# VHH binders against q9fdx1, part 36

Target 1, 300 residues: q9fdx1
Amino acid sequence: MEEDGSDWGGLAPEILINIISRLTIQELWTGPMFVQKSWLTVCRDPYLWSIFDLEPWFDSYPESTHLWSPEFEQKVDLMLRSVVDWSEGGLTKIRVRHCSDHALSYAADRCPNLQVLAIRSSPNVTDASMTKIAFRCRSLKELDISYCHEISHDTLVMIGRNCPNLRILKRNLMDWSSRHIGSVPTEYLDACPQDGDTEADAIGKHMINLEHLEIQFSRLSVKGLASICEGCPKLEYLDLFGCVHLSSRDITSNVSRLKWLKEVKKPDVYVPRSGDVAQTERYGHWRLYDERFDIQAMRI
Short names: E, the ipSAE of ESMFold2; O, the ipSAE of OpenDDE; V2, 0.75 times the mean of E and O plus 0.25 times the DockQ between their complexes.

## First folded at step 23 (VHH; framework vhh_7nfr_2)

Design CC1 (at its last look DockQ between E and O 0.61; V2 from the best seeds 0.00; counts 0 for: pae E 4.7 > 2)
Fold by ESMFold2, look of step 23:
Structure CC1 (fold): chain B 300 residues (1-300), chain A 125 residues (1-125)
Amino acid sequence: as target 1 above (300 residues)
Amino acid sequence: QVQLQESGGGLVQPGGSLRLSCAASGFDFDYYYMYWVRQAPGEGREWVSTISDSGGDTYYADSVKGRFTIARDNVKNTLYLLMDSLKSDDTAVYYCARESWEEFWQGTPWGMDVWGQGTQVTVSS
């Protein structure tokens, strides 16, 4: 009946919360949750779970075929679902990779105050869960759907119509900064979207409040760029790296109307030659530079 | 001394039922999510079902949803898989496994650190 004040494992909950709040997500899930049940209860306190951000771990973790497996995806989904439950509707920021429609649909139903959603490299997220996000998470300010090849322009339309506070959109098609060798599945490469002007049109028509746009390696033409510049007058940052169908003149003539623009990254990319086996193995995402990206036009 | 031991496998007719058990020892069973995974002859391993540490949340592969039920008894430290409406496609060795977030953070393929020896389930044609 009586608490043992000398028992180190019986720390008061408010002391535990202070200790636990300083831990990384990785540290939380490897230690405190397994000390005893009172610690487990504190680790699941909604106060700790307004933000769920795995990007630091993903940034430091070596790329591997394992990351693209169904079992890894299921573990990420399980983790996200658990955090959604523990947050009790208070989750405002999610940053993960390799999740699926299952976890996002679950989050959309339960996290109406979501402001940031970043789900880089999630090949099994489709318009189905993203449509739920658009209708149920209307406070979104930042969306990163980079490298999510099963998401179409329909998501961009739905997000633009339903999330008027969206300020940041990242829709990069190739992870140029990740040069991990040979781990990307071929079916993922085959799914890469090629309809850059359709996506650009959706952005220009529906996202009037955008301040920051990244569409690296989009195949948009000058028509798509014009639509964006006409429809997004508040742009301060525009990343066009790898947009091979845009010339410097195309960019200059269209962005000159953007009064608040502070930075433009231009499509200045060198593409390694095809057929170089050692080169393709070193740059695992290079396969996205095939016919779908008009790779012959990009060669020296 | 952390151990998992499956039992309850056997030969069963199509449409029949079977109950698998997994006895856990050497760790605090009620702290961990538990899994059932199966491996059919000549195939890779396939996730079947997951149950939360309290037993309050359950998850199933599409191939078994509606036919299989995962359960646990945290007093007896035992995990169960109740299999109904069995089909020839369910023939496999069934393993129970303990979640490992240490293995997950280290990037192992399954993120599970303790596996049982497996129990054979055979559904006669």
Scores: ipSAE 0.154, ipTM 0.581, lowest interface PAE 4.7, mean pLDDT 81
Fold by OpenDDE, look of step 23:
Structure CC1 (fold): chain B 300 residues (1-300), chain A 125 residues (1-125)
Amino acid sequence: as target 1 above (300 residues)
Amino acid sequence: QVQLQESGGGLVQPGGSLRLSCAASGFDFDYYYMYWVRQAPGEGREWVSTISDSGGDTYYADSVKGRFTIARDNVKNTLYLLMDSLKSDDTAVYYCARESWEEFWQGTPWGMDVWGQGTQVTVSS
């Protein structure tokens, strides 16, 4: 690449912002931010940081043990915190993975206009930071806390009570892609929440405006489903994939109450027969699914 | 030339304290997150601590949390590591390093592009 000596240093900030705005987050962090101080300043313009979305990168990047390392988490936290600072309160969408309470609490305190929060696969996000999100980010419309095993039903209650505009909730409990690669820490997998009905009750009682709900691999029973269907009359999309405690009959009978329902994803998984009682108690845990699910069918 | 130079290492008894310094030159020090990393004999490199560009945020490995303090002086272009309550397991060569995001985007945790030569810390009775 011939170093075309074009003195980019003389570009007006406005022009530079326009150019930079077209760059991916990856491109920003690997290039312009480190060219010179003036460029760094422009890269930190609040205009550029109303949205922080790392999902495209994560989607393109294969699952790795490194992604689950404390060091990687730290990097994500640092990046998120930086973006929060640069946004000067204007951040409305956060989509990340592998962040912790450190960054999320920081964001909660400084992003009152947050509408979208997706933090899937964040093992060290707990009720501590999520409660702050509930209280501080009341404009929340979309929440993805899938595979966040340290978030409890209490947080769901708080979110429901404080975020009346919540329309989308994703609370999936198993990441199949991570499971198959074998790079996810066992401790994280073992921490998978098992309180399906409790969470369902929280959702049904407090999230009346939900239009989209994903609760894949929840252990909720027909009672939990009933609570959701009764409490969330506006549901248009319901994903019950992997919910092994629900029969087809259970689903049909309860979702019929949902007048606006457009799509239901059914468990489509093996339901253990009554004789496998010991295994049924652990349904929702990834280890059980490994034995019962066709790996080929789960390749999303 | 971009350079980092560690100093302050030495022999100390268990429970003792040391202060490491890292002098930075050849780059805008105040624009970079800085790291301490250590390597014990026969072991791989271990992350110890990170400090933000402004010094407002600090991070520690669990193994050193509560005992070590990372700090920086952006006027002096110097990174510090205050080590208290040292243990035998803290024996290692300590490196300061400058953050690089290139490796991050490659999915590796070691996003550092500039390293010092290291300073030996030995904790022994």
Scores: ipSAE 0.263, ipTM 0.601, lowest interface PAE 1.5, mean pLDDT 84
ESMFold2 (binder alone), look of step 23: mean pLDDT 84; pTM 0.853

Design CC2 (at its last look DockQ between E and O 0.50; V2 from the best seeds 0.00; counts 0 for: pae E 4.2 > 2)
Fold by ESMFold2, look of step 23:
Structure CC2 (fold): chain B 300 residues (1-300), chain A 125 residues (1-125)
Amino acid sequence: as target 1 above (300 residues)
Amino acid sequence: QVQLQESGGGLVQPGGSLRLSCAASGFDFDYYYMYWVRQAPGEGREWVSTISDSGGDTYYADSVKGRFTIARDNVKNTLYLLMDSLKSDDTAVYYCARESWEEFWQGTPFGFDYWGQGTQVTVSS
């Protein structure tokens, strides 16, 4: 059946692109792409797709177990692959969650000018796709691989060696006490990396230009922190929240050499009234006391 | 009125082949990504395969990769699933489904607005 034949179009292409460019990704994917076939061509114009950023939607949407399903992952992968194609190599920023090696490998092959990659909470991204990113996306300035538990220190080595412009690294790990952790599948939690000092060593050895580092809930020791502070002299921001093996004194003594440091978030965790904490306090665990009552961190 | 009608299911021996079809009507078929989803007896629904609106890109669940082929004919408004090397684990009701980005953005688990009544595929010796 034919449409009713009404003339809803006739706008100059540059006017139509301007209208469409003001839409959110959600609005674009719900409306204009289904109005007319001629609008599909404009919605796929490479000019619109230098940035693909789903973080505003993820930030506004409640966490649930369905976000961790294979079906949801497939839809995120489909969106990313489509945008990669439409961008025709012009994509410079990707911010998504719950993608996989399939979409990321596809992007690595086709987006050599990528500057920002954020793939928070992507359990099916591994060192395989990240190796391709390191070799093929050498202009990276920002990487967020927080909660990507199948990525190892090997990625950090490869990124550090091949991406000399990297200034921002986010490698936060899952917090058992997080309000949204209850939606996270158990097998994903069990895969959480335990190798904090090896990752810290890779960062310190290979990321000399790093200005911003987040490693919340890393299990690094003072040795790992020393490696970072010695190897990353340009650090301006350091997030150590939840790093339970570091005391405030350990942090102060090691970060004192960081000439440009403007902010450090200390491992400020609430200690529960449990047998473990009570046993620690009974036998004098100064690290927990120091972390809990560090007033200077609260003023930042 | 959107309609999806699956056909081509049946009984087949292990190692056999089967071709499923899905006739689509009541919408602009070539605007939409289309999906195959299956449901084994007593289990939840499982995504099987996806094909882009043009047919240029295809995606498969790991359980069927290399054995199943999704295709579409945008002139005939028909979606296909060619199933080769069938195993007993492939026994299920197979549904074709239309993408719904409205349902996706609202968090509906599968993000589909229309699918058919399904066609039974049974793989037994």
Scores: ipSAE 0.187, ipTM 0.596, lowest interface PAE 4.2, mean pLDDT 80
Fold by OpenDDE, look of step 23:
Structure CC2 (fold): chain B 300 residues (1-300), chain A 125 residues (1-125)
Amino acid sequence: as target 1 above (300 residues)
Amino acid sequence: QVQLQESGGGLVQPGGSLRLSCAASGFDFDYYYMYWVRQAPGEGREWVSTISDSGGDTYYADSVKGRFTIARDNVKNTLYLLMDSLKSDDTAVYYCARESWEEFWQGTPFGFDYWGQGTQVTVSS
């Protein structure tokens, strides 16, 4: 294959930007950015970095222990921070996984127009960075903090108070990947928040404009659900999958208050009778989920 | 041609300090994240430290955190590793490495396309 020596170095920046804009993030990081300095400069044009979305890549990539390594997290952080820099404040959507406070704090300080933040499976994202997000990214419309176990109900309160335009919240607590034995650190699994009702209260009290809520595998009780249903009258979508402390009756009675509800996903799991206290405590453990749910069924 | 050349290694007593340098040439040094990695005898390559292209971001392995400092001089095209409070476990060949992102997209965090010959660091009483 004769290397057609076409000196691409002579392309007008505008043409190059057009070409580059059609490339995936992966393609950018494996090719044009490293061809020459001039190309790198073009690749860093703020126009290209209004959206940073790694979800397509993560979705295509099989679960691996490497994804949960500190080293991988570092790489994600570095990438995100770079994108934040290149965006020059124009970044409106961030969808990543396995980032940390290091990157999110950085983004919070520099992305005032952020509307979408999805940081699924980020074990080292804590209240420290998320509080900053709440205060500095007030245009937030969509938040996915699923499987971020270091984020507390306090952060949810802050988000609710400061992000009035929030319409979508995803706060799922069990990652499907967690079922991959050996892939997900045990420490991460153990850090899963247990205070479902407190989070529910935060949501109900402070997120009145929510239209979409996912709280899979929350341990919220009927009280928590009531708080959500009373406080979030605009809910159209509610995902309660894996919420083992909610009975069908509980769900029906409370969601009936939601006039705009289009879809509710039910726990579809056995709710232990009040007398089986011992089993209720067990439902808080990931092991119970593994026993109750077919791993295959949980594979998205 | 891309070249990385490590220097500054040697024999030091526990608790001692060393300064490693890596001279870079043949590429735009200031556009690349740089790494220090080390390899002890009989062991695999271990990540030590990372520094961003501008030098604004630094990362350290837990084993060296608080003791080692990575720095760079983009004018001199030089990467540095200041090593304080050295321990016997720090004994290794230290390599300067230029970042590659190809491995990242394969789910492996560390990818290097170029690295030097390494410099031996021996910590012994």
Scores: ipSAE 0.449, ipTM 0.697, lowest interface PAE 1.1, mean pLDDT 85
ESMFold2 (binder alone), look of step 23: mean pLDDT 79; pTM 0.802

Design CC3 (at its last look DockQ between E and O 0.26; V2 from the best seeds 0.00; counts 0 for: pae E 4.0 > 2)
Fold by OpenDDE, look of step 23:
Structure CC3 (fold): chain B 300 residues (1-300), chain A 125 residues (1-125)
Amino acid sequence: as target 1 above (300 residues)
Amino acid sequence: QVQLQESGGGLVQPGGSLRLSCAASGFDFDYYYMYWVRQAPGEGREWVSTIYDSGGDTYYADSVKGRFTIARDNVKNTLYLLMDSLKSDDTAVYYCARESWEEFWQGTPFGMDVWGQGTQVTVSS
């Protein structure tokens, strides 16, 4: 059955744009966007690409080792780069996962009006691309770099110095959304960056306008917390979940300084002693997968 | 119409060289990962090489690494495979293929949705 290529060529571009604007990113990518030149042209309208948000798809997609594969990362990078091109500099929001320096650097060079950058679970985003973001995307208001373990405190300093409008920072170090709320093995915590106080100092010293801060599973001490509370007086939301080095007393004494604080999430995590290996599997799993992944296994 | 067309195959002696071409039409060529895949007689399809851009995003099977070079010309919408130091084991039908975005969204890592007709490469003394 020769699929009669329905000559969609009769619709005015404006109508097409309207229709396309209602489609999800998935629908756009699986639809005629790549099949017909006429549709491709319409789909590349910069108006359609002021926001690139894959979070809804990720939220609907089950966790799998595939998401942490180099191949998946490459595809995400490709998508992001394409969107950056199509946006013609008009991209203001990027919400993705599993991207790398390749795409992020590309975006940094071409998206000066970026206000929201969420790149959680991007293990191959490093200071190299994030420094570019800091210098070139000075309108940044929201930054989510959760579970990006190759980003250092130096980048935080650069972000703070160059992005004065930053109001939201998410720097969670462990994904606790897994069904096992309350027990984080020490081994898993040890896999995370260990410079909690240094990061805290960076935040307190350079991000004075923060209203929302998430630093789940940070190893910051009371000293780090004090730095944040002193340096970020406008904090309304503070998430300290999983911060096992903070006592209740430490938290109470320091957050009392925050006059605008509306909500504090406290460390409510039981850290089982050395014997409970079960939760190390998720964070360790993608690393193992990444190391084991051989492109040669590409069998058609 | 989305189409890939291979050319450049033929008979070559061991140690010889060939250049395969794949002409792409009907889609935005520069936004796709492109693949070379080969199929020897009686065997399954074997991945040979992948390319996104000429700047370093190239990948090769171990069997062809160091001998084959994948390249692309986005202006000409053409994919190339330079094959040097050919061996008898390289005898196969060579296909160019486009990576599928649809399969990406389905969670399939290596889906290809568009294939050429293939070009025969025979390495024989």
Scores: ipSAE 0.041, ipTM 0.476, lowest interface PAE 2.6, mean pLDDT 82
Fold by ESMFold2, look of step 23:
Structure CC3 (fold): chain B 300 residues (1-300), chain A 125 residues (1-125)
Amino acid sequence: as target 1 above (300 residues)
Amino acid sequence: QVQLQESGGGLVQPGGSLRLSCAASGFDFDYYYMYWVRQAPGEGREWVSTIYDSGGDTYYADSVKGRFTIARDNVKNTLYLLMDSLKSDDTAVYYCARESWEEFWQGTPFGMDVWGQGTQVTVSS
């Protein structure tokens, strides 16, 4: 049968909402918003914007240096601000990367029902916007601040005190020893937070309801681990991959307090060395001494 | 052909004002978000302001908020930037640009596909 050209622009708004709700954010933001003004109105309907999740796009997009540029950050910020406005206070889940304090402060002021915030790799998010999130978004259940080098333990204290429903915390750090972590700028790798025990103490003192914790490559010692295990009795999952200061004995001795623990990922640390040293790592104590001193120096 | 043409730049004393204009042609101007972006000597490009297609929603970098006003006239296909209380730090080449979310998703810096030639703003004694 033959097409009717007038039907393209004459669809009922309810039908358009159903079509649009099945689009990815990329598809929505590229196509329907520019077809005609009536479609733009439907694309901005608050009902569509309870969730803003860019992680599927980030997971499918090749890592590149442009993602770390100020220009990319500004565009992510604009997109987030737009969705905040369109949601009219109904936004409950945000998953982005490379946003800044500007967009997060804007969201904190306007999204009191926020339950999920994931802002991986956002170098210009600081304790300033995160403090606003803690005070204004008290329903928060999941927080992912992995690879956010300007966020400190102060955020963890404020979130723990003000967000009693927090169940999931992800605070993974990048592997310091690798110079091939994709397109990540080396200065960002060098700025990675180093005080794991202070962060662990904040978690243990303030996040009593935590069920899932990821702190890959944290520099915490057994003192920090003890604080977490004592203060977070509901933990079911604990990811300690890359935590160089923890031995298997330290872990087994401390996690015995955790009655609900179902999985713990233990440290597995690769230290890049010459092939000779790597192949003879168990060779002799003098090479191990040198390696140990180098590792200790890097931990400063 | 899609075109953007800035005008209105010049030399101004600190505390002075300028009004930049950007004439758009060759596309449906009122369907697009528009931007002002500036580039100071020796610096990268810095986003200054955004205006939505209707002109009702405006956004500003913190460095210019309260001093700059973005506006558009969808009848004349013209974008404006009113710059008040100018400071030496505002010295830059100012560009208007048309958004492209297609280029954003492809990883192009700023996600903008059409740029003007720029207009120089110099704030000095």
Scores: ipSAE 0.188, ipTM 0.544, lowest interface PAE 4.0, mean pLDDT 80
ESMFold2 (binder alone), look of step 23: mean pLDDT 83; pTM 0.839

Design CC4 (at its last look DockQ between E and O 0.78; V2 from the best seeds 0.00; counts 0 for: pae E 11.6 > 2)
Fold by OpenDDE, look of step 23:
Structure CC4 (fold): chain B 300 residues (1-300), chain A 125 residues (1-125)
Amino acid sequence: as target 1 above (300 residues)
Amino acid sequence: QVQLQESGGGLVQPGGSLRLSCAASGFDFDYYYMYWVRQAPGEGREWVSTISDSGGDTYYADSVKGRFTIARDNVKNTLYLLMDSLKSDDTAVYYCARESWEEFWQGNPFGMDVWGQGTQVTVSS
């Protein structure tokens, strides 16, 4: 912002809100909020905080170990909680990464109109906060809990039972495209859920209105896929990338039941031959993907 | 001039209590999240606690949770850290710091741009 001597202090709040509404979250936090009290007040106008989306920033930011630090998580939590406060219950979309139960529980209690929740790569989001989301955010239409390894199939059941309007679920277990090689803590990788069929059953039994499902690198078997295809008849998009326990035949036979299916992403990864049994069990663990995270090596 | 000044440090026995203060000057104190950070000898800086601009939200490191309380008086432009049940491992120089969102967006999780000189806390029998 060029220091043009123009006394911006005299702008009508309505004009200022209009200007501020065009700013990115980053710009808001680095500038206008700290100019003067009047500006701060305007920056905190509930009108500005119906949507909280940090994805553009994350997409532009290089992967770093710092993103997985407790300090970074704390900052994200701080921002989210602040936005929740400023929104005065009007927050409808949250897209963040690296938040924790602390912020998510806070949001759950105060955002009854939440329609979109994307919290991918949040290692410290657990069933505790997500259960609250299920019960309190019943208008939820879109949920992305990819790479949230502390969320269990129980939470999926709760979400299914309480969020009838859910249309989009993203539950990817590994970001193969992610710049995460070497930056993701080992503990986080070790915590990767392995209950692919259990999660699939939860989805098939309780999320009948799903139109979009992503379950990349799930260890679900043909049984799990069958459950999903039987229980989610409205599926239009199904992403099975990295699902190494599914054969092409398995996929074809089951997705044929989906009358509205427009696109299916196939595993397109190396499926160990039956003779490599020892390695097959390991391929279900995304840690193996990390060690082999040469995209070239995993592509069939 | 923007300045933070810590006080209240000292020698205390294990199980004892201390109250740290941080006096802020030269900026609108009530606009900023404030932080306590400590550094033990030979170790890196460790985040201790954070308090929101209004004081409504507080955050603690696991190592101090339940023992330490962060507070602020925006009228007095003062940040506080109440430390109870002190342990030997709490021995460190304690710093108050002002948040820097600019640094945060640049990928520095310790997005703090203003620091005090620190106050020494020694917990020893």
Scores: ipSAE 0.358, ipTM 0.650, lowest interface PAE 1.3, mean pLDDT 85
Fold by ESMFold2, look of step 23:
Structure CC4 (fold): chain B 300 residues (1-300), chain A 125 residues (1-125)
Amino acid sequence: as target 1 above (300 residues)
Amino acid sequence: QVQLQESGGGLVQPGGSLRLSCAASGFDFDYYYMYWVRQAPGEGREWVSTISDSGGDTYYADSVKGRFTIARDNVKNTLYLLMDSLKSDDTAVYYCARESWEEFWQGNPFGMDVWGQGTQVTVSS
């Protein structure tokens, strides 16, 4: 080990890595990476980039139309591509929002050890990049494609066939959270997938090891639920919130075969079909779905 | 002293070409993603193009894709924009800018901290 009292280049790499590994993403990218070349080299150490997780930032950032801009998507894509490069194939967990096919295809080609992929609210991710994920990232254990409305049931088929270790799937179709009310573009909401039974069938046929499933606001019928319950015997958690075409009887009769089930979230949300002003404001965009919901079929 | 200085702007007829340069000094140029941004008269700034630190990856706004090419020379610390098939709508002051993650985290979706003073591009007959 050599030390020069006039620069930081004398710190042992493991000591510097230890210091840097305790920094938040913001602290890392605003300070050490740009202080001097010796720190930049350590900040690019693949050990630091096994996990890329922006969810804490998204949870604290006020929802706004800025998040839906092409400029923001470009920034997320650039960050992800940089981390992919620095990880040298070592990324195991990616949690972002508002990325695109460009960054995901890049990651799929270079991160074969990926175990967690969460890309909530990514309107420009399609089956193209997700097919590459399924083929290239076969160790996947958790997938969250909630609010990704350009992803179809084909992705579910490909993931199920190629990722046998998948235990957690989140495919929620509508964000009921008040944090997203009024900021979501109407074109995005108009693209919401309506083919719940086809997606349910893909899950039931191909995801035998699934332990945790979220499909909030899916339009699946009891036929789709039966397919899931028959095909996913290891389910411990099933979230059916907002699945307006399922009754409590449908749920009880089909989940009874699930010996490991610990929790079921029922589709208890009332979605009004008519001009209840308070419900309109709370739901944000319920009018897009109101014409399609049979209010007499909603469960009590 | 961290500086960016654009050059190569001028007057050109529709369908013509220009090559913009951006000279960087006072920082390690090859460590930063770089941007071209333009501002038309009376409008806000519009992102045009991005290039990775190595130059291996490039990105373009839809309005310029297929007509503009971003490049960099990390030996000369220079960023370039080759502008081809120019239209009157391309008339603007063109800025080069350096990536800043600090600006990104403060809510600026461009995330840029160093800007040049700009070079005027005018496309008219």
Scores: ipSAE 0.000, ipTM 0.295, lowest interface PAE 11.6, mean pLDDT 77
ESMFold2 (binder alone), look of step 23: mean pLDDT 86; pTM 0.863

